# Ledger of designs, part 10: VH-VL binders against q58766

Target 1, 244 residues: q58766
Amino acid sequence: MIIMYAIGIGDNKEEVLKAYEKLKEEGIEVELIDNPKLLVDKLLDGEIDGAVRGSLSSSKVILYLRERIGKFYRASILKNPFTNGIFLLSPVGIDDISEDKNERIKDKIRIIEFASNFLKNYNIKAKVAVLSGGRLGDLGRNKVVDETIYEAEEIVEHFKGNVDIIHNGILIEEYLKDGYNIIIAVDGITGNLIFRCLGLICKIPGYGAVILSDKNVNFIDTSRNANWERYYNAIKFLIGGDFG

## First folded at step 16 (VH-VL)

Design a2
Fold by OpenDDE, look of step 16:
Structure a2 (fold): chain C 244 residues (1-244), chain A 118 residues (1-118), chain B 106 residues (1-106)
Amino acid sequence: as target 1 above (244 residues)
Amino acid sequence: QVQLVQSGSELKKPGASVKVSCKASGYTFTDYGMNWVRQAPGQGLEWMGWINTRTGDPTYAQGFTGRFVFSLDTSVSTAYLQISSLKAEDTAVYYCARHYNWDYFDYWGQGTLVTVSS
Amino acid sequence: DIQLTQSPSFLSASVGDRVTITCRASQGISRYLAWYQQKPGKAPKLLIYKASTLQSGVPSRFSGSGSGTEFTLTISSLQPEDFATYYCQQLYSWPTFGGGTKVEIK
């Protein structure tokens, strides 16, 4: 059976087509789909082995995917600039987790669980780093920052003793240097900013955002205005799980 | 004090199954992951995998999939290692060992010798 | 999997000697390395973790150093009870052990 993948094509067609052509040159079978529902349906019905959102509308594709498989989270896959490995960054969507403290904590816990399982499937041990809004020494300087620190501590306490998890403040560079491969942002806004700074400004290689849920879905979420390399890398990830 | 007490030595024939127990005491069982380590006679230590004592989710090292099963009975603070379809090469001392946040294995069981012989 | 190579495999020494054991990792593991001591018929005993942190109750003659790919266990003055096999272990990824170093009496 021929393995088939699909890339969604909406706007930004030139970049999607560039990725498509490159993949084709490598003998990788990719179908271009311009219908959000069709992309999801083909994936979930087993007609294709993996799908990349490509440049299709996020609101349409993600919403329909949520309707089909239920609630899920996303984690951006980025290359670790220090170790040459990869790390998952989550949340990265502005509304991916709750604004309510208790529910937010639960969301982050679920993200960690799903992300850990995700990495396990690739035979990678989860190393979880929970971000807060400041250095540990900043405690008491700002109430909002304090809250993020306490929240991070609660999450670490939840997993304490079993999961390799750490909270050392806002020091994401130290986390990455030490090889932590699951970075939990304070919220979706923070995560999105981190992603944009590292991936879009500093051009750290990325592979899109994976789906984190209790269901195994070979779907990569990509930006509608990404360059061809991101779409290409997303497909390559689906094919071989290239972690560097 | 923290203790891990394993079941006694086992003598089995090839093809049989064995289940080794590791009973924990002196601490909250579900607060620490439990590992299994194999040591063949005269050989080094080999990590077999671990089980999350809070969730019950096992992870097996390469080479220890299929015939090896980690399980828990949290009601009695006990971890289990089951080996099916035993082979001669399975002859070894098996240790349970807890870790804390993956920093170290600080407490070990006394080991269980499993001998597989026809 | 990350491979750990210990050297030497065997070491003969006398009481009072300074003993050094090396552990090399196939890739960078930061400081996530532990050292264990094992005596015949006994379970391993934790000596050092995080490359250089001495486990509570372990004599100060034991010390660990290193980061990245090169690590060292040092016994400043070998005591009679220190004749044993020593293992390094990495916990950066799925745990793996070194091949061990047997310290024997000269």
Scores: ipSAE 0.835, ipTM 0.918, lowest interface PAE 0.6, mean pLDDT 95
Fold by ESMFold2, look of step 18:
Structure a2 (fold): chain C 244 residues (1-244), chain A 118 residues (1-118), chain B 106 residues (1-106)
Amino acid sequence: as target 1 above (244 residues)
Amino acid sequence: QVQLVQSGSELKKPGASVKVSCKASGYTFTDYGMNWVRQAPGQGLEWMGWINTRTGDPTYAQGFTGRFVFSLDTSVSTAYLQISSLKAEDTAVYYCARHYNWDYFDYWGQGTLVTVSS
Amino acid sequence: DIQLTQSPSFLSASVGDRVTITCRASQGISRYLAWYQQKPGKAPKLLIYKASTLQSGVPSRFSGSGSGTEFTLTISSLQPEDFATYYCQQLYSWPTFGGGTKVEIK
């Protein structure tokens, strides 16, 4: 058996092909797969050792992956613009966490646990920051914002002491300046929007999104709008997690 | 009133095992992480790793992934360090130390001298 | 791993002197640095955390400063009981300690 990787190829073919050619120049063998179900099946059946979604449809790939392995969360892996490290942003799937308040808190707790274990496997100590919709002094201005603040405080209380965890409101830039490397978004929509702004518009380097679950899934999810560097970096990450 | 009280000195032969205990009092044991720190005679401090006291999940520093095992008994608020296949190089004082949110190690045990000699 | 380099490794000073000990990190660690005092035969004692916050019960002659890669511990007026070895520790990532600074009082 040899170590095999695959990249999904769909609508953004030019950027996927650029990544493929660069990897081939470096002697890294990668399959290009244009079928969402085939990509997932080959990964889960052990025919390939790691997969990147590439430019295949997210809804098709993610729906089928969920059918095959059940519930999971996604964390985007991004270079911290203020430090010499990475951070995980989660959730980034728009439907990764529950709409129900009590279940949503449980989802975020699981995300923190899985993300911390992910970083531990790369010898990185977790520093967790939980976002909310406002500054702490904003309590009383808006019922929805207040709810996000109370939810974040409850999550911090769950982990305090053993884990390096903080909530100081909406101040993502301060968290990143202080080297926090697990950023918990308010929900999947806010996480996805943060990723699109930082990664796709501002071009902060990244490695795609990891699957957070209780199953072993060597899969990196990437945006259809990604540049070739993101597809290339995702494969390099699957091979050997070297990042600054 | 916070105290970490460690078990007494140990004299061992190469190849033996030792289990050092660290009993906590004066605080909620599972609210603070527990660390192990080694200090060889005349040398500096070396972090060996920690154990999450809420989950029991240990993490070992590089160089301590083999013969060293961290464990807990939360019913008696006690952390343990077990060292197997002792070598002369393991001669050191072993400290337990608690942390909160990784801000500091604010309370330390008194240390346990383990001497490994033929 | 983040390496911490303390300097000096050893110093000798008189009672009443102002003493500074430096700790340099191999990469940025923000403010996540602690200072400990260790007297012979005793466990380390926390003096300062988050670079500059003085632990309760520690004499006010001790102070800390710095951020990023450069940190100092200052003893404004050295006392005979300050004979000890001093260690810095980063807690930004998996903890590491500096090599120590042994302070001897003339």
Scores: ipSAE 0.734, ipTM 0.890, lowest interface PAE 1.1, mean pLDDT 92
Fold by ESMFold2, look of step 16:
Structure a2 (fold): chain C 244 residues (1-244), chain A 118 residues (1-118), chain B 106 residues (1-106)
Amino acid sequence: as target 1 above (244 residues)
Amino acid sequence: QVQLVQSGSELKKPGASVKVSCKASGYTFTDYGMNWVRQAPGQGLEWMGWINTRTGDPTYAQGFTGRFVFSLDTSVSTAYLQISSLKAEDTAVYYCARHYNWDYFDYWGQGTLVTVSS
Amino acid sequence: DIQLTQSPSFLSASVGDRVTITCRASQGISRYLAWYQQKPGKAPKLLIYKASTLQSGVPSRFSGSGSGTEFTLTISSLQPEDFATYYCQQLYSWPTFGGGTKVEIK
């Protein structure tokens, strides 16, 4: 039988095994892999159709992945609290994008391109919202806020026409109510804070973090200390965008 | 003045191929997405998919992922729809239509009738 | 995935009549609905987008309303050039069209 999907197994074995057994009960066969390099190699060499890091070491898996595919960005997958859909929040690594203004814009453009392609693979039309540091009526009051507004407008102008993309300032709640499913944070710090508030404090359901790159990497990063539902949901997402 | 001009009608036998062109004028071609819409005789409108005119990346609606290919020649502001292995059920008028930010399809080509008959 | 149901599928009307066409979405689509007019042998023509915004050059006798799942196109006083088939289209997700409403002379 060809094994289509894998879960990494290291620490937290009981929760990984519980996810494995639940998937097996549903007729979904996955391979359990205890070696970080092997997990990455099988995925990138096409032996596995998708992988969840599971409880393997994040630093070992991510370091090796970067060695194999180069620079990538990370996006958190979160359930939209106002709809039945999901959204991608990116960047979420504090150092995923440059501090330099012009390079930050280029990073965000690449994130939008990669995230849109990711959603397309799940037959989801991208609706992109670019955040800035204030409301549009705040122009002229704070130099830093103004710069984030101008940066967002430049990004929108780059994509306008072909892509469903909007900038209406800091109003993330309005974007989510309107079904926007790619939320571009001002920077890595802002994205990380939004994730921590929504996912860790408010407990909005999440499905882990995806890898955004010019390589189509069907990989979901999960906490090594997650409950079994997180590992189970990650596999279900990889299979067909099942948002449990 | 914005205009989308499509190639003329086609009469084909089953198994043949056809390539429909859609030439744009009066605007910057790469600023608008290009869509293909099918209308079988006496039937409604059916979205077939679109092509990103900046990147050339096509997206196909369900049911159009096999024999249908979208492409561009940006040097002449032209989009193409190619249909291979034609079937009788492919008999329809094929429209190109542009969009902006997915707000609307504001300009359409005049349509190209493709008739597949044995 | 998002189905649009137009009602009625056919209506017969006279010049001067007020005409109302309804479009119902299978799920919430906010305001992201467009209306098109199509005459026989011609391409569709955009009338209204974002539920209620008239396209430039469209007569003010056309109006649109609605949000969420229920939408209405109204022609306040039907003119001879308005006999056509009307389609709604959602653009919230990958586009889909309603089945059409044919408006004919009584």
Scores: ipSAE 0.705, ipTM 0.881, lowest interface PAE 1.2, mean pLDDT 91
Fold by OpenDDE, look of step 18:
Structure a2 (fold): chain C 244 residues (1-244), chain A 118 residues (1-118), chain B 106 residues (1-106)
Amino acid sequence: as target 1 above (244 residues)
Amino acid sequence: QVQLVQSGSELKKPGASVKVSCKASGYTFTDYGMNWVRQAPGQGLEWMGWINTRTGDPTYAQGFTGRFVFSLDTSVSTAYLQISSLKAEDTAVYYCARHYNWDYFDYWGQGTLVTVSS
Amino acid sequence: DIQLTQSPSFLSASVGDRVTITCRASQGISRYLAWYQQKPGKAPKLLIYKASTLQSGVPSRFSGSGSGTEFTLTISSLQPEDFATYYCQQLYSWPTFGGGTKVEIK
């Protein structure tokens, strides 16, 4: 059976095509799809083995995907600059998790569960680090920060004893140095900012954002404004990503 | 006090199945992951996998997929290891061991000898 | 999987001797290394975790050091009850054990 992948092509066609051509040079055949629903349908119907959103509209593709498979989360895949492995960063969307405290905690718990299972499928043991808004010693300095600390502690307590999970404040650099491979941001805004700083400014290699769900869906979410390398890497990840 | 008590020694024929139990006491069973470790006669320790005692989700090490099944009965704080289609090379002492946040295996069962012989 | 290589595999020593066992990891595992003692017919006993933290109830003559890929277990003054097999274990990734070091009476 021939394995087939697809990249969505909307705007930013030049970059998508560049990725397409590069993949073609490597003997990797990819279908370009300019219809958001068609991309999702072909994936879910088994006509293709994996799909990258490419430069198609996020609102259209993600919304339709949600209609088809239900609620899901996303995690950005980034290369760990210290260990050369990968780590998942979630949430990374502004509305990926609830603003309600209790629901937010549940969302983060679900993210951790799905992310752990995701990594297990690649024979990677989950090491979870939960971020808060400050150092542990900052407790009492700011109410908002305090809330993030307590929330993180509650999440860790939920998993502690079974899952390799830690909360050590805002020290993401320490988490990454120690090889933690699931980073839970305070919220989608924080996660998105972390992603943009590390991936877009510092140019840490990335593979897009994976779908976190109880369903196995080989879909990589990419930015409509990404360079060709991001699209290329996303396909390469689907084919058999190098986890370092 | 924390205690893990395993079922007694087993003598089986090739092709048979065995189910080893590990009963926990002295702590909240679902708060700690449970591991299974194999030790063949005169050999070292080999991690077989673990089961999340809160969710029941098992993870099997390479080489321990297919014939090995981890399960739980949380109502009696017991973890189980089932081995099907037993082979001679499955002869070993099997240990259950709990871990805490993957820092260490602090408590172990006394081990269960499974002997597979024709 | 991460491989742990212990050295030596066998060690002969006398009571009162300083004993050092080495554990080498095939890749960096930070400080996620534990040491166990096993006596014949018994389950392993935790000695040290996080490379250097002594488990409660373990004699102070036991100590651990190292990080990254090189780790050592040291018994400052070997006692009669210390003759056993010792295993290192990493928990950075899926757990693996070293091959063991048997400490025998000289």
Scores: ipSAE 0.837, ipTM 0.916, lowest interface PAE 0.6, mean pLDDT 95

